VH-VL binders against q9ybr6. Designs and how they scored, part 25

Target 1, 148 residues: q9ybr6
Amino acid sequence: MSGSVLDEEAEKLMDYDYLLEKLYKKVPPKSGTSEYRIPEPQIIRIGSQTVIRNFREIAQALKRDPKLVARYLQKELATAASYEEESGQLILNVKVSRKVVNQFLQLFMKTYVRCPTCGSIDTKLLRQERAYMLKCEACGAEQPVKPI
Key: E = the ipSAE of ESMFold2; O = the ipSAE of OpenDDE; V2 = 0.75 times the mean of E and O plus 0.25 times the DockQ between their complexes.

## First folded at step 4 (VH-VL)

Design v07 (framework fv_nezutatug)
Fold by ESMFold2-Fast, scan of step 4:
Structure v07 (fold): chain C 148 residues (1-148), chain A 120 residues (1-120), chain B 107 residues (1-107)
Amino acid sequence: as target 1 above (148 residues)
Amino acid sequence: QVQLQESGPGLVKPSQTLSLTCTVSGGSISSGSYWHWIRQHPGKGLEWIGSIYYSGDTDYNPSLKSLVTISADTSKNQFSLKLSSVTAADTAVYYCARRGTEFSYGMDVWGQGTTVTVSS
Amino acid sequence: DIQMTQSPSSVSASVGDRVTITCKASQSISSYVHWYQQKPGKAPEPLIYYASSLQSGVPSRFSGSGSGTDFTLTISSLQPEDFATYYCQQSSSRPYTFGQGTKLEIK
């Protein structure tokens, strides 16, 4: 709280992993136009529920808050959903197939992650009052997207 | 009604760092708006310097990126510009401005501007 | 960077005239163009946002149109207080860029 950002930055510069990450950010991957793949949903069915076991991993690959992705699926499937922080699983109170889940995750990526201008997935989703803005960190484009 | 007011030194020597502050009144800088710095050289048009979102996320004009830092102090309801290694070419009127919270809005509130002269 | 080019650079007009100022983007910016009025010694004032939306409090004689690369600001019946410099600005991509300005002078 009382420490300066300069003290933390100096400590980070002594960290080999931090230096590698810093170098990588300066020289990003050559191809940003290749198809990006998210992990396949690992589905377990329990009675009337569908459990996505690797949900945290999927949200991480999408670079979005797991609760936001869960809210999107809850809305699109018109069902209740519970995200379990400790296990990283999403529980949907509906019987739904892996194909349907994957379809909605692909639509989420197209609408809320991928920049329509340059195709980059390195984007931020920002709340502007009741609207959402998709900001691209690669090309700088900003555009409104549908509310979740 | 939101108002913006620039403050800082009117005269800066070459090679020094220019520091300007924008004070926001009638609203919070944490309101979800973007806050901008824009300058205008004598007899010339407008040049965008950069912006900050209340979370600390910044964007800078690439032509100035190595020289410019924008920061926000939510406790004082202010945001600030630091421009390092100034030269006579940095002589300008400096404005702070707000981009509205709706994505369709341009820069809807501007400060009155502060004149900065860079000379020995 | 997206270049914004205004035409004309200056125009002389009389009170009551219809004045048209154009702005061309070097690439498509959809409707992410905004117009500002600046009087000598004053800060810019917003006039039009998102190509065609009139800023609250701005007289209805001001209007904007266009999409893609070509945009127009129109003043339907020029008033004495309208003599100023006008700027267009794009917000489609960073860095945000302004046109060079159009100076509207008394004929």
Scores: ipSAE 0.000, ipTM 0.509, lowest interface PAE 14.5, mean pLDDT 82

Design v08 (framework fv_remtolumab_arm2)
Fold by ESMFold2-Fast, scan of step 4:
Structure v08 (fold): chain C 148 residues (1-148), chain A 121 residues (1-121), chain B 107 residues (1-107)
Amino acid sequence: as target 1 above (148 residues)
Amino acid sequence: EVQLVQSGAEVKKPGSSVKVSCKASGGTFSSYAIGWVRQAPGQGLEWMGGISPIFGTADYAQKFQGRVTITADESTTTAYMELSGLTSDDTAVYYCARRDTELYYYGMDVWGQGTTVTVSS
Amino acid sequence: EIVLTQSPDFQSVTPKEKVTITCRASQSIGSYLHWYQQKPDQPPKLLIKYASQSFSGVPSRFSGSGSGTDFTLTINGLEAEDAGTYYCHQSSSWPRTFGPGTKVDIK
């Protein structure tokens, strides 16, 4: 097992321009104040790792399972992640800025939490066979979303 | 329809450990999470913790941290709750219950029949 | 942790009466409040999820309302089979917590 090609990919993830390009390929961040605000990520850097200390609190504010949010960040950043049950922290095996973490959390909220029909965050995410279904408990709308 | 069937009643001595099983039938085992709730005689419901089989992660209430271990075996569709360092205060009925998503914030819709654990010297 | 308080502790009522049970949370939990019924020597059964949504198969006489910190379970026309203990349960914040329960007995 050789990690050279995986190391090259990890190095690219630390490049700010590379991360911005990846973000904008999916959905450009929209300007504007959201009425609902999640807690600010509390970031600590340890070598090449990024630790989100208040990750459990952020997941609770998003009303989603911490492991689901962790899986999303792991996939979007193309890096390994470890959620610590005891401390409620998320460890990302990449050096990434608070700004980039916050942008991906906002994208998660827009894609997997907020109803596209009425804007309500009172929604549920249900697994149906090969897909997730976002169901709004305020307006009743149902929308398929990509698996995480 | 999903059903949860728990192991039988146990009588234990103080200082020992107990391992309760919860076997799921029906549905996709990996698509729901299993929680554990206990009820001491004449008392209310107390949350102990839960496990998400799809993510392999367990989450414990602070009171039980270090004493309880919750695991799941997808091949046998069985969840387990092991409680160590038993005292008479652990005499209770122990229930397993499922939620029908990986999402933490759902209610528990299917419950096992309960397992009575009595701790006496 | 979030503390849930229920009122009343105990209610003895005549069949066909309206029963109201209140659950109050120590901090806002949105709509992440669920109601369970437990009969003697039986496991709990889910009645109402997300404050106001009836679980499938639950009789229409059971309804829930509220949001934030104040929640109510109503039984409109109590029947003999409704005797039991009713618990509220929050899933908004870890760890999950239950209310202390309200016992409903039939005269």
Scores: ipSAE 0.006, ipTM 0.497, lowest interface PAE 13.2, mean pLDDT 80

## First folded at step 5 (VH-VL; framework fv_acasunlimab)

Design d01 (at its last look DockQ between E and O 0.38; V2 from the best seeds 0.00; counts 0 for: pae E 2.7 > 2)
Fold by ESMFold2, look of step 5:
Structure d01 (fold): chain C 148 residues (1-148), chain A 120 residues (1-120), chain B 108 residues (1-108)
Amino acid sequence: as target 1 above (148 residues)
Amino acid sequence: EVQLLEPGGGLVQPGGSLRLSCEASGFTFSSYAMSWVRQAPGKGLEWVSGITGSGGYTFYADSVRGRFTISRDSSKNTLFLQMSSLRAEDTAVYYCAKDWDTAMIYFDYWGQGTLVTVSS
Amino acid sequence: SYVLTQPPSVSVAPGQTARITCGGNNIGSDSVHWYQQKPGQAPVLVVYDDSDRPSGLPERFSGSNSGNTATLTISRVEAGDEADYYCQVWDSSSDHYVFGGGTKLTVL
């Protein structure tokens, strides 16, 4: 479980080992069934806050505005969130583990990014009136999605 | 002191409906995911349905998808399971379970369970 | 449709070590949690995140998880440890919690 500064250092070391094992042994990370994967969150816990250091990279991999992804996490984690544009970091006013953040990012991928028809993440999120439309640029499928 | 109280349950005919409730206390209800887990007589545990702390996501086992609806009311600190099109195989003790976190991780607290019997 | 397999029963003598396995394809990449259930009672968490122990549980309870097998280990087994034990994961591919079928631990 996530917690202290010592736990955060162990999480960082485990993340590096995981990435090296994946590259060296060609073992894919265990998450979903997508060929394309978002970067794993690089988390630092500072006091009662959680910082996602690579948030811009995550948002770019999702092909979504970092402020939109931040608003999603603010809603799902029931906490205030602020995106630091200069550093590309997200600050969450709650103590939250990497597992929880990753679960909600995977749900964001399923809900707002991945095409339910063909599985591609090459999609656009179009704002229509009071709703969003998910349009797949790989297969052309379109569908409404719930607002953030 | 975390408490989960599951009033309700009872006898229902096949094809009938029943709504289960779970009243929560001793924690900030909206901060935690919740689930229903059932256990048929003499059988093991079977997860039925779950809902995230915000209520933004609901999940269902394949055996109940389309027949059961999970919901929560944070103003009443209450978790619900609306069951419809009930079958004999839905006969079980239904447990309300609290997740450790707002996402689906593991259950740290369980209610005492309530029996639902589906028979002619 | 991810499946966790457990032996239906395990028997051990008092004072010995019980090992209860939970098999699943690549389960070592998941976090595995274990619950104890005595007759007529709700389940109780005894191990989480593969090897961590809730406060108040004796150090005799421990766990491991690698490859295709997670294991709950109960050292110096006592009569009070007789119960059903379930492993559980969250399967992100199906968005389901999955329980193993349960193992009845009998203390001879």
Scores: ipSAE 0.483, ipTM 0.795, lowest interface PAE 2.7, mean pLDDT 87
Fold by OpenDDE, look of step 5:
Structure d01 (fold): chain C 148 residues (1-148), chain A 120 residues (1-120), chain B 108 residues (1-108)
Amino acid sequence: as target 1 above (148 residues)
Amino acid sequence: EVQLLEPGGGLVQPGGSLRLSCEASGFTFSSYAMSWVRQAPGKGLEWVSGITGSGGYTFYADSVRGRFTISRDSSKNTLFLQMSSLRAEDTAVYYCAKDWDTAMIYFDYWGQGTLVTVSS
Amino acid sequence: SYVLTQPPSVSVAPGQTARITCGGNNIGSDSVHWYQQKPGQAPVLVVYDDSDRPSGLPERFSGSNSGNTATLTISRVEAGDEADYYCQVWDSSSDHYVFGGGTKLTVL
């Protein structure tokens, strides 16, 4: 009678291990955080203004609308921002360093571009009524993010 | 003159909660990132938590993530640290630190610190 | 995790030059900042952005950063320079402030 209980427990353990293996196989290997690098901002200071010359290229690397990224920077830097569609430049009504701009751009990438589940940059930002949803095209994960 | 006042320290039991405050003056509070840095007795400096000038981003050390919450009230020029599930290893002098910018770069001003003791 | 390594202690005679190192992987690509802390006091910024000095700080304090090592240099050391010194960076990969372990400077 003792043999049957041990067999049942072994079967349950095997089932658990099998389930764990299946669960781990379903979790796409965290694709090595390939450090997706965005271009460094090219900054020119004019008086009390800061101009990001290659802002269009940066927004393209972020796979987001330049106007959206501009709004984000405007909020985080507590300044007015104007995107020039013809030149692809962003004008900030504040004196700001390249380091500060870079930090917020990196944060933007981490928050609004990179999938927190699989690390993919193939994501879409969907606007919902009161929130934004980050949807990953690689793994299908959806995550709410703070509104910009 | 920049002033950072930290009145909220004290004795708390393990598993307890405590809220620290830092009252800021002498600068435009909302324009600068703020952080908490702690120092255990006889030990080095350890960054605990930070918040950008706008309050848009919060950051936490791994050692306190999920237990501590940083926040700020611009109308009161006050920085907060809500601490929960406190542990003996959280015993330290907690410094309020002002960043030189709205982003997280370096600290140009420090408060005098407040002692938090977690003990049974 | 990004780690900054400092010697635990440095000793110098008055009038000599003290050098405190801060080691980190490719730290030369980062901006390094330094703080002085005297016993029972809060830290004070002494060098920022590798080599810049806050207003009012003596010219005896200088900084450099290249390769894998940042260095705080204190020339013509005085008794009043005896303190703990900490290097610090912002680690963008982990979104953490990182401090070195600190160096106790003793003036003999």
Scores: ipSAE 0.725, ipTM 0.859, lowest interface PAE 0.8, mean pLDDT 92
ESMFold2 (binder alone), look of step 5: mean pLDDT 92; pTM 0.943

Design d02 (at its last look DockQ between E and O 0.64; V2 from the best seeds 0.00; counts 0 for: pae E 2.6 > 2)
Fold by ESMFold2, look of step 5:
Structure d02 (fold): chain C 148 residues (1-148), chain A 120 residues (1-120), chain B 108 residues (1-108)
Amino acid sequence: as target 1 above (148 residues)
Amino acid sequence: EVQLLEPGGGLVQPGGSLRLSCEASGFTFSSYAMSWVRQAPGKGLEWVSGITGSGGYEFYADSVRGRFTISRDSSKNTLFLQMSSLRAEDTAVYYCAKDWDTAMIYFDYWGQGTLVTVSS
Amino acid sequence: SYVLTQPPSVSVAPGQTARITCGGNNIGSDSVHWYQQKPGQAPVLVVYDDSDRPSGLPERFSGSNSGNTATLTISRVEAGDEADYYCQVWDSSSDHYVFGGGTKLTVL
């Protein structure tokens, strides 16, 4: 057990380092990137309602107005939603799990926030009458998106 | 009792088109996401396409993207799969599957499936 | 794309415990669901959200998920448990459902 385990770990480390160096020779230098995650929804279910306690923080991570994100969830969950500005909480008039809420928030990020060209979240959602345009401030890409 | 009925399979030539339907009963159709899952003869399960309860999002496996279109009609309690540019590799039993929720979580009910054969 | 790996077959004597594995990189961060498919029939859900049982399933069916492996466990196996078993996840990075290749359980 002792020597066999150490040999396997050392071999894996050497393989990983070798592969990584080989990969870097074929990939241009990075300009510096970081990963960002949406906060996990803090959900309380009360009767037929669902309360998202950290909704303001979630909307901030999505870089969008909480009222816009609330309207999106109202549409996708087919329910009434009310955002309380003072507490930063969202009340949904439907019984819904954290997994469902998180899935639609991830879809919101992909649809209305993240640039499909470069992956940056440094974007603006511009309204033109009843149409929306997603404009990336990092790479300049623009595309229409469906209205909320 | 939840029921999912998939009439409308059949034999089609390569490059042809076929529309599958899945008639749902025993639950509030518009409240649940739905999917198509296929199984080639003697092979395992392969997810093909899914749609959220609201119809706001459609999802496609890479193997069918651009060739298949999923849709739903809540007035008819019916899920559809429009297939085009069919290939021999699309030969399979196609199952209609009901999700547990309005988003993509897991399948709690399945239809009995319908055979699609793509052959010259 | 994300791949789930299952052994092609598992054999077990009646009354014993069968364990069917589902391997995937960091699968422990996903919710894993399991389906049973008997010959000539549609799949049926037997475990969801890693370890929960649908209504009407015997307690003999259980599941676990951690690290790179999810496991379906069937204790006190009966002849009626012979079937193909599939694991499944929703992969949020690709927006795809993914199935494992399936495991044929044989009761000797």
Scores: ipSAE 0.525, ipTM 0.810, lowest interface PAE 2.6, mean pLDDT 87
Fold by OpenDDE, look of step 5:
Structure d02 (fold): chain C 148 residues (1-148), chain A 120 residues (1-120), chain B 108 residues (1-108)
Amino acid sequence: as target 1 above (148 residues)
Amino acid sequence: EVQLLEPGGGLVQPGGSLRLSCEASGFTFSSYAMSWVRQAPGKGLEWVSGITGSGGYEFYADSVRGRFTISRDSSKNTLFLQMSSLRAEDTAVYYCAKDWDTAMIYFDYWGQGTLVTVSS
Amino acid sequence: SYVLTQPPSVSVAPGQTARITCGGNNIGSDSVHWYQQKPGQAPVLVVYDDSDRPSGLPERFSGSNSGNTATLTISRVEAGDEADYYCQVWDSSSDHYVFGGGTKLTVL
């Protein structure tokens, strides 16, 4: 039974559509960018200084070394920062609002933690000679990022 | 007194380039984020670009991304907007705006604006 | 994209209270700021952080923000209050400043 050329083309099209459906099913749904939320900074002001009390917890949520995050804030806030390893607090030598600190922490997450390709927070920051490389453990993407 | 001066506006052809400047005085320039906001004739306010106090972050509206570059020179207390590949829809009064803080929050001072006209 | 919605115009008689609304999805969780712009002039900040007023502005200007609506209230409206008013937020999701479309306040 010589299936008509039309039947073969229809079968090929069905096969293509089936393959496309299978390919789309294998593409993990873009994990809805569940807005990974870091803890809100708990701030106390002492004189001309600002203390982030829960800084260790924030750094943990960011999956980065507190010292690295501290360096970042120091740079962005143009101030001296001191991380207290025992207490887990960060002392900033400037009066700064929670809102400002939070904004920069969010930016840190977007720049140095979140994969721009797949949105995963399972990433590593690799130091290179003149730059940092953000490597995603979920999708394997690598993105150069500005040095801290 | 806070002062923002914007001398760099003018007429430019489509596809052309123009660099705007904003000279700031009356405050510690490096401590505050700065932005450009534009207003087309008879239209509302549209944010164009912003830069944090330290210059660590630059932000752009989708409409200008890849064409405009914001920068700042702390030694000169000057904000810049390099515009390239200009389009007719870029015609607007461009305002230099000072942010309340080093981060992106709100604008407490505005320049008087400079007119940029993109026309053949 | 985050969108702020304002009525295009509001009219009020002198001495009455004008209310200009700014609608946005869960805008109450954001800090809303307001600007006044008179014809041929640059915008001027009139309310910041939902309800705070810059020094030098009359107490007639106030703001509130809850739910999906921020409101600029101008009590005892004067002829000099006739202007365009814009609400503004920083959208942390897109890292954009977002302005409302503006409201023209007419004093009758």
Scores: ipSAE 0.893, ipTM 0.948, lowest interface PAE 0.5, mean pLDDT 93
ESMFold2 (binder alone), look of step 5: mean pLDDT 92; pTM 0.945

Design d03 (at its last look DockQ between E and O 0.43; V2 from the best seeds 0.00; counts 0 for: pae O 8.2 > 2)
Fold by ESMFold2, look of step 5:
Order: sequence, then structure tokens, then C-alpha cells
Structure d03 (fold): chain C 148 residues (1-148), chain A 120 residues (1-120), chain B 108 residues (1-108)
Amino acid sequence: as target 1 above (148 residues)
Amino acid sequence: EVQLLEPGGGLVQPGGSLRLSCEASGFTFSSYAMSWVRQAPGKGLEWVSGITGSGGYEFYADSVRGRFTISRDSSKNTLFLQMSSLRAEDTAVYYCAKDWDFGMIYFDYWGQGTLVTVSS
Amino acid sequence: SYVLTQPPSVSVAPGQTARITCGGNNIGSSSVHWYQQKPGQAPVLVVYDDSDRPSGLPERFSGSNSGNTATLTISRVEAGDEADYYCQVWDSSSDHYVFGGGTKLTVL
């Protein structure tokens, strides 16, 4: 510590600026967010298993059924997965890092959630004609997506 | 002992095709992403294409998209690069590289590389 | 696309410290990896995840990453450290592995 000031007044100013931005927040720049962030995975690795403790919250942020997201991870990580409905946890029978889990979840967001036309995350997956279709509820665009 | 062996380089004419292969051993092939990285004579490293351990995602540099196809065969522990519509600027040493994990991280092991020359 | 910028060359005297930079917009939010390549050889990983060393690599090799710059540091440089050095990230916006242009380290 050298020459650092106590930033009590800066912290109060930051809090004040936060409150002002909250009170005077303008309309978001687009109908949806183009840089939507998902919750960071909270994982415990034990032996050959990885437990994602906040998996329900992650699935909710992705706007998708937790079982669908679990099946995606099961496929991409070549492992069995068990989603526990009561706790909202996912158990993967593979040792995998938080970074890798997060990166596959980001790929899921880009592939199965975000509209490639307008960037909105206000979308639904529909099953039709032996394929999944991504339907954007903001702009109405539809496109097929690869199987999960 | 991790080994990556890349036969299959050679001389090819512009507009031609060539298939590179990389035989892997010493690790569980399906658990790791694989990539091709090339280096033109006297130039730096350029990532070309990658594929996740499951094969669920294939990635391509813009310079090769639509002309090159990456694939893997888990029964043979082999990575492939199908190159088509070859151009003079594709002349390079092509390395097979193993990702440390299921994908999207870094390359912990590299093959010795194989030279592809595209000229008339 | 995301670009990593390295100086083309760096020269240092034996026993001194070499610093090789890798510039990128907000690179401090990415994990940066470094490779050494000697003439006629395949690249070899020397630093991963910004600052970690592969097993068996000397502590003389270290790295840092913050803001818009990652740095590979080689302390007590030896003649055997002459090589090209490349930084690399995964760029999630393009879904590409991205290499810097490379830096030739010369030990004078």
C-alpha cells in the first residue's frame, strides 16, 4: 500500500451513480441483449465426476429445459449425465474443468438460443420434420439447427 | 507417450484436392479436440480448422471455409483434413495438433508436420 | 476477426531477461498460451493459461496477462532460447483458435 487514498467518497459516488443509472435507465438499445451472460458454473469435481451445483439457474438463463441442456452436455462430453430435479444439480460422469463447461454452454447459447438474424435471445426450439427449428419471437426468423 | 503422425503431404496443382491424415496414439482420442495448423514458408502459424472431441462442432478459419473439411474417425484414432479447390496460398507445412481438453483451449502436443505444395 | 499483435523480433544479451508481448483487445479476459518453435521443428507449449508451465519446463519461463497485453518473460536467457514465440487464444466470438504473428528471439 503506497499513496492509496481511502475511497469512501468514491465508493459513495459510485453507489450514487449506480442509483442514478437505475432511476434514469433508458430503453435498452435493442429488443434483446446481444451479449447475454449466463451464470458462471459452480462446480465440484470428485473422482471421475463433475457436479454443476447451479445447473437449474444456468438452464433458466439459457431459456431452455434443463434436461435438454443436460443431454447436450452428455453428448459433447461423451459421458452419462444425471439431472436432479429437486436440487437443480447436474452430475456428469467425467472430470471436466469449469472453463470447458462454460465454453460448451456458450456454444449452446450461440447454436440453440440466439437468433442468427437479429441477435435476440427471445427464441424457442421447435421440433418439426425430423429436425429442430429455432424460431425467433422478436423478429420471426426461423432456421434449422443441428441435432442435439 | 502421445504421438501424432501426419503422412499425406505432396505436390498438387491449383484447383486440385488432397486429403491429409493424422494418426494419434497414447491418449483417449475421443476425449480431445484436434486441429490443423499450417505454416507457409517463412511465415507464422495459422490455425486452419478444428473439431471437438465428440465431433459435434467443426470450426474453420475464414480462409478455408467451404474448401476444407475436417473430420475424425474414432475407430482408427485418425484426424483428417480434406482439402479441395487448392490455391497457391495454401502451400504450407500442415501440423496436426491435440487440444489439452474437449476443445477450445490450447494445444499440448503437435505432430512433426507435412508439406503441401500447390503449384503448376 | 480477433487479432493478436506481436513484435516481429526481440534481441537480448545472454543472462538478461526477454519480454515478448502479445497485444489484443481485452486480452486480459482471455487465457493466453505460448509456444516456442525452433527452426525445422514443430511448436512446443511453454506457457499455458497465462502463467502456468508445462511439466519439466524451467521456471525461467513465465507469463502474465492483464488489460490489452499478455507477456511471455524468459529470465536468464540462454543461447538455446533462440526461437520463434507465438501467443494463442480461443476467440469465442468467432469460434477460432487465434495465433499471434510470432516474435523471433535473438540472443546476442
Scores: ipSAE 0.275, ipTM 0.702, lowest interface PAE 4.5, mean pLDDT 85
Fold by OpenDDE, look of step 5:
Formats: structure tokens, C-alpha cells, sequence
Structure d03 (fold): chain C 148 residues (1-148), chain A 120 residues (1-120), chain B 108 residues (1-108)
């Protein structure tokens, strides 16, 4: 029975949802002892805001666009984030500790930077229509990752 | 006032499944990481699973990985733990715990716990 | 896996100072948190970030963390302090919350 175009679209959506569900499952990083460390976040608190002063440097260490990293933090912290291109600072509309910020940055590195296959940080994040693909330049591995 | 209510505990046979719920109130639910911590009778605390405030990341203890699934519904301010392939060693009081912030740091509030008994 | 080691029990007389230790490899580089659990009750946070106290906790509760040992100190111990105490860290290497085995504090 040739499903209607609507059925095909529904099936595609279902497949997409299934893929999305799989993508959201955190794949535990392989215990590669990568000695690679990102800079510690330098934060100041102003009222109800938290400013990461060295955010540009952190993003550079992560080898990712600061705006992308900012979007990640914005979503994870459920707050508004504003990246200042001139100063290289990130402003978060929430009071948050250095430890928590650092924790999320580490999670970002594990999920969107480090190759789960070989542990290399020489990776690229490729945006696809509805998903991201982490491509390793060292081993060639490709892994879908949760959209940011 | 922060409240965490944990209905859903009970008796289940080995190999069975059970879904726990934790209803949260008194704080912005989506802004805080949540976890399940269990305690076997007469034993210490054991972390089971955690989820970030946005629900973007899930974490599991090695002892439950592949069998348990943590999730949350922000619209209902509810945390869930789907347990499958239950074993006798899973018998414990299961606590819902609120993290003090968005990430995984420490627990500032705990529910009263619900007893899960896995027995033939 | 990262392991936290606590003595199984500590006994003190009323009015004295109790010290509960939590040992871990390079634990001083981590933030250590402490919970009190009385019989039949849920755990309660008593110290966080090594030495900070939640609002409403008495000043008798304090914490320190250096080297390979974190310590919960309870001064002027009262009968009501009798409980199990657990230390806890977040292990970023394994992405696990890690609890110590717990220490039963007995007030003699």
C-alpha cells in the first residue's frame, strides 16, 4: 500500500524524532586521558548577572565559535546570554558560580569537541539541516550530536 | 517553600519495570538539575541518575546504565525515573534530589523518598 | 572509579567536638559537600563547597578540605547531632556524583 505523501512525511518525522531521541542520549566519552584543559572561567558577578571575562579565550580553546558556545550555555542555564564581540566577554542573566560554568564548559568539550572514538580535540562540528555532526580530523570518525 | 513529592514506589518482581515520579514545587523547576539517589536498607547513599535543568544532558551510575532512564517534564514540574530489568540489588529507598544550581554540584533539597522493593 | 572513604563510626561526648573525615585522592582540588541523615529521614545538606553553611544551620557545623582529606567539624556536639553523615563530590572525570560510605556519629 503506497502511503500518501502525508504518510511519508509522517514517517520521516517519526524517524527524525527517533534519531533525535537517540542523539539526546549522552554517549559516555571513552576514558581517553586527554591532558587538554580549557582555561578556567574568570567570572564577575554584577547584581543578578554573571560575566565571563575570558570567554573568547575559552571558546578559542574549545575551537568553536563563541556564539555557539554562548548558545549552549544559554540553553543549559535556561537564561539569556549575550556575547560581546569587542570585549570577548559573555554576560549571563543569572547568578551562577565559576564551578557550575566550568562544569558546563567541560560538558561542552566532551560532547561537541572531543572525539568519542579516539579522544582527539581536532574535530569539526558540522551543521546539518536538523542535526549536528561531530567529525574527527584525526581518526575520521563521525558522530551525530544533539543540536545546539 | 521547596517541596519534592515522590509517589510511585512499590513491589516489583525481578526483571520487571517501574516508573518513579517526583513532583516539584516552590522553585523554577527548569532552572535546576535534578537527580535520583537511592539507599538500600541499612546501607549508604548511592547516586543513581541526574539530569541538567534544561534536560539536555543525562547522567547515570554504572550500576544502572542501560536499565534506567531519567527524564523531566517542565510543563508538569515532574522528574521521572523509568526503571527496567530490575534486580534484587535495586531494592532501596529512592530519593528525588534538587541540585542547588543548573549543573551537577550538590543537593540542597531532598524528597522524603519512596521505597522500591524488588523481590520474587 | 573515584572513591571517598569515611570512618564507619565516630563517638563523642556531649559538648565535645566531633571530626568526621572524608578521604579521597587529591580531594582538596574538589568541592566537598556534607549531608546529615537522621534515622528514618531524608538527608539534609549541612556543609557545601568545603566550608560554607546553608542558611539556618548552626555555626557549630564547619568544614575544611585540603590535600587528600576533607573534614566535617561539629563543635559543642548535642544529642540531636546523632546521625549518619555523608561526604559527596562531583567527579568530572566519570560524570558521577560520588558519596562516601557514611559515618555514624554517636553522642555518648
Amino acid sequence: as target 1 above (148 residues)
Amino acid sequence: EVQLLEPGGGLVQPGGSLRLSCEASGFTFSSYAMSWVRQAPGKGLEWVSGITGSGGYEFYADSVRGRFTISRDSSKNTLFLQMSSLRAEDTAVYYCAKDWDFGMIYFDYWGQGTLVTVSS
Amino acid sequence: SYVLTQPPSVSVAPGQTARITCGGNNIGSSSVHWYQQKPGQAPVLVVYDDSDRPSGLPERFSGSNSGNTATLTISRVEAGDEADYYCQVWDSSSDHYVFGGGTKLTVL
Scores: ipSAE 0.013, ipTM 0.616, lowest interface PAE 8.2, mean pLDDT 88
ESMFold2 (binder alone), look of step 5: mean pLDDT 92; pTM 0.947

